# VHH binders against q9lnl0: the designs that were tried, part 28

Target 1, 290 residues: q9lnl0
Amino acid sequence: QLRHGFYEGTCPPAESIVGRVVFNHWDRNRTVTAALLRMQFHDCVVKGCDASLLIDPTTERPSEKSVGRNAGVRGFEIIDEAKKELELVCPKTVSCADIVTIATRDSIALAGGPKFKVRTGRRDGLRSNPSDVKLLGPTVSVATSIKAFKSIGFNVSTMVALIGGGHTVGVAHCSLFQDRIKDPKMDSKLRAKLKKSCRGPNDPSVFMDQNTPFRVDNEIYRQMIQQRAILRIDDNLIRDGSTRSIVSDFAYNNKLFKESFAEAMQKMGEIGVLTGDSGEIRTNCRAFNN
Key: E = the ipSAE of ESMFold2; O = the ipSAE of OpenDDE; V2 = 0.75 times the mean of E and O plus 0.25 times the DockQ between their complexes.

## First folded at step 13 (VHH; framework vhh_podentamig1)

Design n6 (at its last look DockQ between E and O 0.01; V2 from the best seeds 0.00; counts 0 for: pae O 10.8 > 2, placed apart)
Fold by OpenDDE, look of step 13:
Parts: structure tokens; sequence; C-alpha cells
Structure n6 (fold): chain B 290 residues (1-290), chain A 117 residues (1-117)
């Protein structure tokens, strides 16, 4: 089972090594937080937090990375660097799944988000199949989203925390919110700005949080209230009666958001984890041992 | 420690101009949007002007008269106020967020602007 301080007896420097690597990357690129958040989410919600997302596809063997929705996931080099250092000091001890979890946690804190502990002891999965990837799109209804999150044991509040918290940092490609640009209910100034930004070639990206794009805070919810949500799902959260009050609470109470987000992240990081003798400890996060 | 220090306020006659400055420190300047707010006696604090990158927004009451700008090299925000009116009299605050509510942690101490004949 997972426990706090899992590596105290086997690899005491495990978390510090990951933290140092994450800090070095974050210090040079503040988008690291968004990258790792997305990575963990895309890994965990697909058949559990088993680092299956990290497996590189080959011509002979596709992986979860082969799916279009995962094409934009970043941060693999951070995980690789951490793994490399760990393998030098603690060979075949720290799983890639735990590295992702620790890295994401640390990056959130660096970005001004809540500090929280994570239980460790995850093992790496033995499967990475594109057919397993079922991710919600940016235009999904709140009802559909609620159903999906409930299926993995998450309540509505946790859902709102994860969706908004995940979007308070990072970017969205213009192709993901064309419906919003055409929405007369969107803030007119923002709409105009987005139209201009999206005129560029190669599917430009914009920050989903237009105030504090590099900070993990409740600002995204404030912007939802202001009709300044970029993605349709974010706009739907404030409009839907089942989530409106939660959005409002988060918007007006950053402490509450942070607490909720911390809890949500801890919960998410434990979805369908492999422990004990299940799975494996990869020596290379991008490939199965066999 | 987050610091926002406003300056440039004063007493002026109607029709005159003032330039407010806000010096920011203690956080990553480029990661935030910024705004100027004002609070008149007996009134709620209101957003006057906002800037994110090069994008600017203004309250209707100050459009055409006020200009918000930023200098990333100096970690500073400015508010050029032209054609000042008595109704512009207020305590002006600099903030690192775009909202009409929020924590005191996001505000400076303010600078007083008084427009009177």
Amino acid sequence: as target 1 above (290 residues)
Amino acid sequence: EVQLVESGGGLVQPGRSLTLSCAASGFEFSTYAYGWYRQAPGKQRELVAAIYGGDTRYADSVKGRFTISRDNAKNSIYLQMNSLRPEDTALYYCAKELHDWGSEDYWGQGTQVTVSS
C-alpha cells in the first residue's frame, strides 16, 4: 500500500532529488507546473496512475502517447532527468509513477499553490494502450463531466477543483475554443483579443488564466464569473446550477480552493495505483523493462 | 514579501493631469496582470484600468482620459490621468489582479488623488 515516506528506508534522497530537478526546470520555465499537472492528469485518469503515459510509441507498438489528446503533453524530460539521477543513487527503486506524483506536487507549490504531502509506493504499469485513452474534451457538458468523475470516485467539488485548478495555469490552443470566440456571452474585449491572437498560424495558444497564468490560485474561477472563461467546460461550470456555487466559493475564497485542490490532487494521484508486487519499477520511464 | 508601492498622487485642479506610479517587488512581475483601482469616500472600490501584456481595459468613466502602461524592466505600472474631474477624487490602488474584490495582499497602500477647484 501507499504510505508517507515510502522511500525512507530504500532511497532516502528520492523526494529531494525529484524536487531539485523540478525546481531547476521551473526556475527556467514557469510553464513546467502546467505541464506536469496535465501529465499527471492524463496519466492517472487513464487506467490509473501507473506512468503508462510515459511510454514512447514505436512503429510496432503504439502507446498512450499516440493519441491526439496526449500530443501536447510536456515535461517528459523532467521525469527522465529525475529518473536518471535516481537510478544512479537508488537503482530500480523509485517508480516513474511516484516521480510524476512528487514532481507535480512540488511544481504546484513552486507556483504558489498549496503544499501537500503525497503517499508513495506506486509501481509502474505494464500496459500503455491508445484504446484506453478516454479523455473529456474542452466542450463537454457539466453533466457528462460529473458522470465521468464519479465513475472514478470523485465528487462534484473535487471535479471543479481539478478542472479549474488545472486550468489556472497553462495554455489552450485556439482550435479548442473556437466555439467560445463565437459566443456572444463571452466578455467582448476578451473575445476580440482572442480573435486577434488566433489569427496567427500553427494553431496559436493562449493562457486559460488571463490574470495569473503561472500561478496556481483561484483566479480562474473569478474569470469564470466574469464571463472570461476560455474553454467551454470552464464557462459551463459557472453556468450550471450543480457547480455554480462551488465555482463561486472558490472564486471568493482562495484558501478554500487551495485546500480543496490539495485534497483533489492527492486523491487523483492515487487512482488505480499499483503497489506491492504489481507492475514493475522501470529503469527507463519511456519503456517497459521487458 | 509582495510589495506594491503607489506614488504620484496629489491635489490638482480640474482639467489637470497626474501620473501615478506603482513599483512592484517580491514576486515574478511578468506572471501577473495589473490594474489600478480607486475608492472614493463612501463608495466601493472600483477597477479603473487594467493591463495584461499589451492589452488594456478601462472603466467607462475614464475612457479617453486615463492610460495604463507597464515597464517590465522597472517592474512598474503607471496610470496617466488627463482631464481630471472632481469625481476622480479617490484613493488609488495598484493591484496585481483584475477584479473588483480581493485580499489586501494584492494591494498597495494607495495614493490619494484630490481634484478640486
Scores: ipSAE 0.005, ipTM 0.269, lowest interface PAE 10.8, mean pLDDT 91
Fold by ESMFold2, look of step 13:
Structure n6 (fold): chain B 290 residues (1-290), chain A 117 residues (1-117)
Amino acid sequence: as target 1 above (290 residues)
Amino acid sequence: EVQLVESGGGLVQPGRSLTLSCAASGFEFSTYAYGWYRQAPGKQRELVAAIYGGDTRYADSVKGRFTISRDNAKNSIYLQMNSLRPEDTALYYCAKELHDWGSEDYWGQGTQVTVSS
């Protein structure tokens, strides 16, 4: 079962090892927080937080990595490094799903976001099928998004915290927001800047949070109010009556945002978890045990 | 009506190159993820290459030999296949991934690639 301090008796250094590995990567590359946030979200909403996303495909068996929606997920080497150290100290003890959860929590704190506890005791999944991957795109309506989040147990406020909080760091490729560049209601200075930034080959990317792209804070919601959201789904949050007031509340109250984001991340990290005798403890996060 | 139409397959000798195309119509092209998949007779479908925005991913068996690309102006996805090998022989098809949790992906009908002397 999930509990705080699950590894205190079986692997006392577990969380500190993960934290150090994450810090070392984050200190060298501040984009780690965006990478781990995306990794955890893509893992958890696809049949639960069971690290199924980490499984490498083989020529005989595809995996969730075999889906284009996951082409941009990165940071697997951070999880591998943590797992490698943990297997030396506590063989077959700390699940890959727990490593992802702890790593994401720690990366949020490093980026100036909330500090929060996570429960541990997740076990690793035994399947990773491309057909299970279903993720929201950047242009979905608020109504579609609300229905999707409700189907995994989240209310509207949690959804707004996760969408905006997940986009306060990281980048979006120009192909994903061409509709925004064409929208005359978008802030005219930013729209002009984006037209310039999106010239060039290989589908350039821009920061989703134009002001504080490396900090987990409420700035994305202030950007939404100012018509400066990069993605259509983010702009929809300020335009739609069912989400507008929540966006405003977060934009004008950073403490409320951080508390709401912490709670949302805690809930997301517990979607569909395997515990007890379910699943396994992988020795290599990229492959099922024999 | 959403349509994905593959073309460019054929019979080629080992070591040669081939370019596959996937023409898309009936939807806003640029915001979706796309993949090239292949299936040899009696085997499971496997991902060859995927693209989402500027992010790409390749099967290990094709890394360094195949390149996926997209042309948003032509609503098209391409697979450049260099240094072809007999084990690349398969039916190749493209897929468009949808953006919501309740929708199914769209698949093309496929184009055959045969690599032999």
Scores: ipSAE 0.418, ipTM 0.739, lowest interface PAE 3.1, mean pLDDT 90
ESMFold2 (binder alone), look of step 13: mean pLDDT 80; pTM 0.806

## First folded at step 14 (VHH; framework vhh_podentamig1)

Design o1 (at its last look DockQ between E and O 0.02; V2 from the best seeds 0.00; counts 0 for: pae E 3.5 > 2, placed apart)
Fold by ESMFold2, look of step 14:
Parts: structure tokens; sequence; C-alpha cells
Structure o1 (fold): chain B 290 residues (1-290), chain A 117 residues (1-117)
């Protein structure tokens, strides 16, 4: 079973090693938080937090990485570096799934987000199939989003915390929000700015949080209220009666947002986990043991 | 109605290049992921390249030789195939990504690429 401090007896430096590796990468590149948030979300909502997303495809075997919806997931080298150090200190002890969880938690704190504890004891999955990947698109209705999040055990408030909190950092490519650029209800100055930005070659990207793109804070919800959300799914949260009041609550109470986001991330990190003798402890996060 | 139409296949000598095109119609093009797949005679269909927004992913066998791209104004996806080899011979399909929550899967009819001396 998951518990706090799972590695205190078997690998005492486990969390500090992950934290050091994450900090070193974050210090050089502030976009690490966005990368790790997306990695954990895409791993956890696809058959549980078992690091199945980390498996590299081979010529003979595709993996979740072979799916276009995962083409933008990055930061795997951070997990690899932490795993390499952990295997030298505590061989075959710390799972890749736990490294992803700890790394994401630490990257949130580095970006000014909540500091929170996570339970550990996850083991690594034994499958990574492209057919298992189902993710929400950027234009999905609130009703569809609610159903999807309910199917993995999350209520509406948790959903709003995860969607907005996951988008308070990071970028979106112009192709994903063309409908927003055409929406006359979008803030007119931002809409004009985006039209210019999106006329460049190679499907440019913009920050999803135009004011604090490298900080995990409630600013994305304030942007939603101002009709400045980049993605349709985010704009839907302020426009839909079932989610509007939650968006407002987060926009006007950063402490409430941070507490809610921390709780939501804790819950997400425990979806469908393998514990005990289930699964494995991979020696290389990119490949199943043999 | 939803349509994906491939074009640009043909017979080429090893080492040459081809560009495949996939024209999409009947749905909002820009918000989906797309893939190029291929199937050689007697073999299983395999992913060649995928694109979502500006992000791309490639099969190991084609990395450095093939490039997937998109033109949102033309609702089109492309596969630039350089340094073609006989083992690239296959029927190439364009697909709307099968992994979108709530989306129906769709495949084009394919375009033949033959690489031979």
Amino acid sequence: as target 1 above (290 residues)
Amino acid sequence: EVQLVESGGGLVQPGRSLTLSCAASGFTFSTYAYGWYRQAPGKQRELVAAIYGGDTRYADSVKGRFTISRDNAKNSIYLQMNSLRPEDTALYYCAKELHDFGSEDYWGQGTQVTVSS
C-alpha cells in the first residue's frame, strides 16, 4: 500500500536525490514544471500511475509514446537521470512511477506552487499500449469533461483544479486554439495579439497563462474571468454554469486554489497504482525488465 | 462527411524522395492528432509518424529520413520521405488519431509507395 515515507528504510535519500535532479534541471530551464505536470497527467489517466508512458517504442513494439497525443510530452531525461542515480545508491528499489510523482511535486513547489506531501510505494506497470491512450481534446465540452473526470473518480471541483492548475504553466500550439482566435467574446486585444503570433511558420505556440507563465498560481483563473483563456476547454470553465462559481472561487482566493490543486494532485497521483508485489521496479525507466 | 484523401505515392528509385499529402474535410482539422501508417504486403500496419499541433513523433526506422508536417490553412498533413529504401515500399495511410476521447476513428484509403531498382 502507498504511505508517506515509503523509502525511509530502504532508500533513505530517495526523495532528496529526485529533488536535487529536478532542481538542477529546473534551474537551467523553468519549463520543467510544465513538462512534468503533463507527463504525470498523461501517465496517470491512462490505466493508472504506473509509468507506462515512459516506455520507449521499438521497431517491433509501439508504446504510448507512439500516439500523437503524446508527441509533445517531454522531460523523460529528468526521470532517467534520477533513476540512474537511484540505481547506484539503492539498486532495484525506487520505482519510475514514484520518481515521476516526486519529481512533479517538487517541480510545482519550485515554480511557486503549493508544497505538499505525496504517498509513495508505486510499482511500475508491465504494459504500454497505444490503444489504451484516451485523452481530452482542447475543445471538449464541460459536460464531456465532467463525465471523463468522474470515470476516474474526480468530482467537478477537482476537475477545475486540475484543468486550470495544469494550464497555469506551459504552452499551446496555435493549431489547438484557432476557434478561440475567431471567438468575438475573447478579449479583443489578446485576440489580435494571438492572430499576429499564430501567422508564423511551424505552428507557433503561446503561453497558456499570459501573465505568470512560469508560476503555478491562480492567475489562469483570473485570465478565464477576463475572457483571456487560450484554450476552448479553459474558456468553457468560466462560461458554463456548472463550473463558473468554482473558477471564480479560485480566481479570488489563491490559497484556496493552491490547497485544492495540492489535494487534486495527490489524488491524481494515486489513480490505479500498483503496490506490494504487483508490477515491477524497472532498472531502466524506458524499458520493461526481462 | 469526414474524409481523408492521400496522394503523392508512386514508383521511385532507392535514394530518391517523395512527398505524400493527406487532405482532410468534413470536420474541424486543427484540433486533432494525425498519423501516417504503412502496410507492406504480408506485414502488419505500422505507425510511421504522428503529429499533434507542432509536436511530432517518428518510428525509429524512419527517423532522420522522414518528416511529418501540417498546413492548417489547407487542412492537410504531409509526409516528406527522403533517402527512400526498398523496405519503405508499402501502402501508406493517413489517419485521424484513434486515441481522442469521444472521437470516432477514421482512415484514408491509402497511396502506394514502391521503391525499387
Scores: ipSAE 0.374, ipTM 0.721, lowest interface PAE 3.5, mean pLDDT 90
Fold by OpenDDE, look of step 14:
Structure o1 (fold): chain B 290 residues (1-290), chain A 117 residues (1-117)
Amino acid sequence: as target 1 above (290 residues)
Amino acid sequence: EVQLVESGGGLVQPGRSLTLSCAASGFTFSTYAYGWYRQAPGKQRELVAAIYGGDTRYADSVKGRFTISRDNAKNSIYLQMNSLRPEDTALYYCAKELHDFGSEDYWGQGTQVTVSS
């Protein structure tokens, strides 16, 4: 079972080591927060938080990384570095799944997001199959999104917190929001700006949060209200009657957002976790022990 | 080895233009964000402009005058500086990866820009 302070008896420096590694990377690159958020989400919503996303594909055996929707996931080197250090001081003790969870938490706090604790004791999965990867696209309807999140035990408020909170940092490739650029309801100034930004070759990226792209805050929801959402799903959240009030509340109450986001992140991090004798503790996060 | 090499600085009169260049090597260029920083004598290093993909950010002091751009084919970042002012005088640095504190992991040697009548 998961518990706070899981490693106090087996690897007391576990969380400190991860935190230090994350800080060092974050200090050099503020996009680390977005990277780790995306990583944890893409891992957890696919058959649980078992670090299956971290497995490298081989010619003989594809992995979750082989899927197009995972192509943009970053931050693996951060996890690797943390794992390497942990294996030196506490060999075969700290799972990759816990490293991802701790790292993501710490990166959120560094970016001005809420500080929250996480229960640890996760183990690493023994399966990484591309066919398991079913991720929502950027143009998904709110109804479809609600259904998807409900299937994993999340309510509407948690969904809005995770979607918006996840998008208040990071970037989106231009290819993901062409429908928005063509939407006359989008803020005209932003639309013009995006058209210019997207003129370049190789599918340029833009910050989803146009004001504080490196801060975990409620700014993304303000942008939604202002018709300045980048992704269709974000625009849908403010337009849909089932989510409009939640978006509004978050937009005008950063404290509420942070609290909700913290709860949502804790909940997400515990989806379908392996504990006890289930799974394994990988020595290399990119490969199964066998 | 990661390298950033700035060029294009010089002495110009107020109102003139300069284009700074930054040549990058030793890493996958397209996957990072980039920025131009400047440091005037006795002042802290400050962010001037940043670019991630096609998205750009500018310091208020240079908005409307400076333009940051990138060329992935040339592994280069540029800073077009128009309507230069004496207060733009500084050593300009190119940086890989971005934050607002100016403590980036990799910096070039810098290129001096001096605006004086």
Scores: ipSAE 0.023, ipTM 0.458, lowest interface PAE 3.4, mean pLDDT 92
ESMFold2 (binder alone), look of step 14: mean pLDDT 80; pTM 0.803

Design o2 (at its last look DockQ between E and O 0.02; V2 from the best seeds 0.00; counts 0 for: pae O 7.0 > 2, placed apart)
Fold by ESMFold2, look of step 14:
Structure o2 (fold): chain B 290 residues (1-290), chain A 117 residues (1-117)
Amino acid sequence: as target 1 above (290 residues)
Amino acid sequence: EVQLVESGGGLVQPGRSLTLSCAASGFTFSTYAYGWYRQAPGKQRELVAAIYGGDTRYADSVKGRFTISRDNAKNSIYLQMNSLRPEDTALYYCAKELHDLGSEDYWGQGTQVTVSS
């Protein structure tokens, strides 16, 4: 069973250790929040929040890391560092899935986002298969996105909070938004800037939030209203009748956005969790115990 | 029609280099992830290298020897294979986004790489 303070009796310093490790990485590199948000989302929507994404492939066994959509997921060393410290203090106690959840929560707060509690007690999954990976692409329709989020128990408001909230920090490679650069309805000054930025070698990146790229806030929704969304899926949210009013509500009410995003992140962190005697507590987040 | 066409395979001696190419057509090339996979007889297909935008990931067995790249203007993905070893002998496949919701996954037909003295 998930509960608040799950480790109070078995590993009292668990959350503070994770928090310190995350802070130390974030203080040196503000892109940590984007990395951890993407990590948790990619883990949770693939057969639940069980840290299956963390498993390294071997020569005989592929893993979720063997899928191209996960090539850009990073920050695994932050989870490893937290796990290493936790194993020293509380051997075989704190799951990798809980570390990901706590680390992401803390990185959001560090980036100016909402502060929120998470329940803990997750256990780690026993499989990591490429065939399990099913993710939405950057040009997916709103209708397809709504169906995908509904299939994991999320309504439209939660979806809009997660998509925009997940894109208020971080970057997108130019290859992922070429259709936006060609769209005459995109803000003309931004479109011209992106055309120039995207001429560089090695598929350059731009910030998805052009104004506050290191802050978790509602600015991405303001950018959507101004025709400045980088990704097609983000632009679709302001254009589609089923999501337009929610985008507007978040754009003009930062408190509503932050509350909605916190609630959405809490729900996402509880998808398909393993508890009790299910799964395991990995000693090395990169490998199954057996 | 969606097509992925691999080329550049062949018979080479150990220590030599090959460049594999994968030409894509019939879809919007730039928005997908791509991978080079290989399959030796009796083995499962394994990821050799993946690319999504500018992000790359490599199998441990090829790190430092192989480089994946993409040319969005030519709708092409490449695998530069240096310091080839007999263990690299396999049928090499180019693949488009095998695990994307609402889109068709696609494999090329493969190009054979044989490393033998």
Scores: ipSAE 0.360, ipTM 0.726, lowest interface PAE 3.8, mean pLDDT 90
Fold by OpenDDE, look of step 14:
Structure o2 (fold): chain B 290 residues (1-290), chain A 117 residues (1-117)
Amino acid sequence: as target 1 above (290 residues)
Amino acid sequence: EVQLVESGGGLVQPGRSLTLSCAASGFTFSTYAYGWYRQAPGKQRELVAAIYGGDTRYADSVKGRFTISRDNAKNSIYLQMNSLRPEDTALYYCAKELHDLGSEDYWGQGTQVTVSS
């Protein structure tokens, strides 16, 4: 029973507090948008948007954070700060799951992405297990990706919006796209550049979006068409007949992309949510209440 | 304590070159992205160049003239500025994680670059 304005009666400043915290961090660090997008995705696609990703592992109890695929997730301090402020004014009222959702939305808008509303009323989960973490890799086929997204109720268009939109900001480690660097179909100039960039030690990172890496826009799709996709999955989207037209549409219509991305984000943020008496409201987003 | 210290600024004539340096300490240097910002009098601070790993980005106004680089062994970031123009005159800042807000945790006091005949 998510609804718009869920906190109007219990914590009227809830969304404004989160928004202010996010703005402050974003204003200091433009990578915040990519961080929060990845955080929400890694949380939501793993057993629903219940903030299970935020749980710190202990010696006795590993958590979703213990999984290698989650090692690069960032932005926890943003959520913590928001939670801290909220607990001062509205104790045990606003869930960590809602904070993540609101924060991500706001960061997208700050980065020039679409503005959209989110329904709130999420509760925090009581489970965080590494075994639940099943994330698609960067070299996954379109068919496999489609299947995975359909399993959680997403159509192909939504998938393309989320994958591309998520990659239009942020970076990828060189280790994730070695297959692309060896691909003769990749733009030769970019290939050469990436080879050079990836010579350094400690698995260097590159911007996935080569032009506007801090903007939530349709540029990543244009680059796909140009054979300049960094990750294999992004290249696959433009090459596969099932997704090619969608990629093309987004590439040449930023408005369409933004609308689609907004819808996709709203939908993603509602995957497997806990409401009502389910789950809990954590007082610390990094730990269960008990 | 996180610290970034810029150096290398000065007065130069148009067309000349200058190299700025940024020395970082107090954190794991290799894991962060970095950027050079500049602020001219009466103007807003703007990103000039950014580096994440080995990937770089530049403002259109400096593309082809400026080069950002890093040396992990020296915990340092550099900005090679060629073909300097009067409009490049500004206070230049080195920033960790591409921060825009002034803080000792994010960038230093800056180094002045003045391009004038």
Scores: ipSAE 0.015, ipTM 0.346, lowest interface PAE 7.0, mean pLDDT 91
ESMFold2 (binder alone), look of step 14: mean pLDDT 79; pTM 0.794

Design o3 (at its last look DockQ between E and O 0.04; V2 from the best seeds 0.00; counts 0 for: pae O 11.4 > 2, placed apart)
Fold by ESMFold2, look of step 14:
Structure o3 (fold): chain B 290 residues (1-290), chain A 117 residues (1-117)
Amino acid sequence: as target 1 above (290 residues)
Amino acid sequence: EVQLVESGGGLVQPGRSLTLSCAASGFTFSTYAYGWYRQAPGKQRELVAAIYGKDTRYADSVKGRFTISRDNAKNSIYLQMNSLRPEDTALYYCAKELHDWGSEDYWGQGTQVTVSS
């Protein structure tokens, strides 16, 4: 069973250890929040929040990391460092899935986002197959997105909070938004800037939130209203009648956005979790116990 | 029609190089992830290399020998295979977004690579 303070009796310093490790990494590299948000999302929507994404492939068996959509996921070393410290003080106690959840929560707060509690007690999955990976692309329709999020228990408002909130930090490579830079309805000054930026070698990247790229705030929704969204999926949210009013509500009410994003992140962190005697507590987050 | 067409396979001696190409048509090329996969007789299909934007991943067995790249102007994905070994013998497939929600993954027909003396 998930509960608040799950480790208070078995590993009292668990959350503080994770928090310190995350802070140390974030202080050196503000892109940590984007990395952890993406990691948790990619883990949770693939057969639940069981840290299956963390498993390294071997010569004999591929893993979720073997899928191209996961090629850009990073930050695994932050989870490893936290796990190493936790194994020293509380052997075989704190799951990798809980470390990801706590780390992401703490990185959001460091980036100016909402502060919120998470329940803990997740156990680690015993399966990491490439065939399980099903992730939305940057050009899917709003209708397709609604169906996908409904299938994991989320309403449209939660979906808009997660898509935009997940994109208020981080970057997109130019190969992902070529259709946007051809769109004459995109803000013309930004479109011209992106055309120039994207002519560089090695598939350059740009911040998805052009104004506050290192802060978790509602600015991405203001950018959507101004026709400045970088990715097609983000632009679709302001253009589609089923999501347009929610985008507007978040753009004009940062408190509402932050409350909605916190609730959405809490719910996402509880998708398909393993508890009790299910799963395992990995000693090494990159490998199953064997 | 959505198509992925592989080319560049062949019979080569161990230690030699090949470049595989995958030409994409019928969809907007630049917004997707792509992978090269291979399947030897009697084995599961396995990921060899993947690319999403400029981010790449490689199977351990090919790291340092194979390089995946993409050319958005040519709607093409490439696999440069150096220092080929007999164990690299397989049918090689190009794939688009194998695990995307709400869209079916697309595979090419494959191109055979045979490494033998």
Scores: ipSAE 0.013, ipTM 0.533, lowest interface PAE 7.6, mean pLDDT 88
Fold by OpenDDE, look of step 14:
Structure o3 (fold): chain B 290 residues (1-290), chain A 117 residues (1-117)
Amino acid sequence: as target 1 above (290 residues)
Amino acid sequence: EVQLVESGGGLVQPGRSLTLSCAASGFTFSTYAYGWYRQAPGKQRELVAAIYGKDTRYADSVKGRFTISRDNAKNSIYLQMNSLRPEDTALYYCAKELHDWGSEDYWGQGTQVTVSS
């Protein structure tokens, strides 16, 4: 029951309001794109795109936010701001799930990524349980990754588009790629640079895309080919026979990447969505109505 | 020049409270995320609390005891620490541009918090 222009009759300014809020934040902080991408991914791959990730944990009720892998998810204030404005003009109309979807789309475009439409009409979930959170780590094998993505209806090409596209912006903590720093196959200059950057007792971060960390483009795949992938999974994508050709295609054809990424994002945003009378429309994205 | 200056640390007995302050200068304060980290001897530096706009996050070990806040007018962030425990003993750092929100992390010199009977 998702459709384009879902809010045309109930809240005509819905998408424009979200877009404006996202732009204002992005204009001040270009890392917003990475934040929202991660947010949507971490929400959607865990029991569907139902904004369950947005629920704040309490002492009595932990939520998906309580899980370690979600500790680094950011951008909630952007969603909150959008929701606040929407509730003023269209109370109890636009779901948090749709806000996340629209916001992520718009942030991608702002970062030079593909422009694509999204169907709307999502509703918010009624469950946020830490036990539901099963996210892949940065050292996962390609085979394991493929299996995981297939379980939610993604093919190998879509997987490569989402993994690489998601890593072409944002940063990784040094602790996540210590195995790479010790890998003799990694570019020696980059390895040296990373060793230096990761010195000290703190856990600093580095750009996963060393060249265009604020742009949604195919640069991350080029770096994979150059043995300059930061995360093990990214390196594995270029080394594995099942994904190598896809990585290569994306690396040498930005248009293809953008098209594939757009399709992948659209598909991801529709995983396990609630529609119709299912779920609810939250008035506060951080809490269930009941 | 970007500067972060921590203050408010000290020696306290278990169960007592402290408030840490971090004064920031040299950049547009309101556009960044901030956090408090701590590092105990022989341990890795760990995130204690973070604030992203109005959104706050806490380590499990300090939930319910610590509160992070910000004052944009004073270009400052704070960490209210209640019900302090010996395991809270560490050098506490103020940070700008937390790992997934910035291109580069900035740290202050830290302020020592010691909890001992």
Scores: ipSAE 0.005, ipTM 0.251, lowest interface PAE 11.4, mean pLDDT 91
ESMFold2 (binder alone), look of step 14: mean pLDDT 80; pTM 0.799

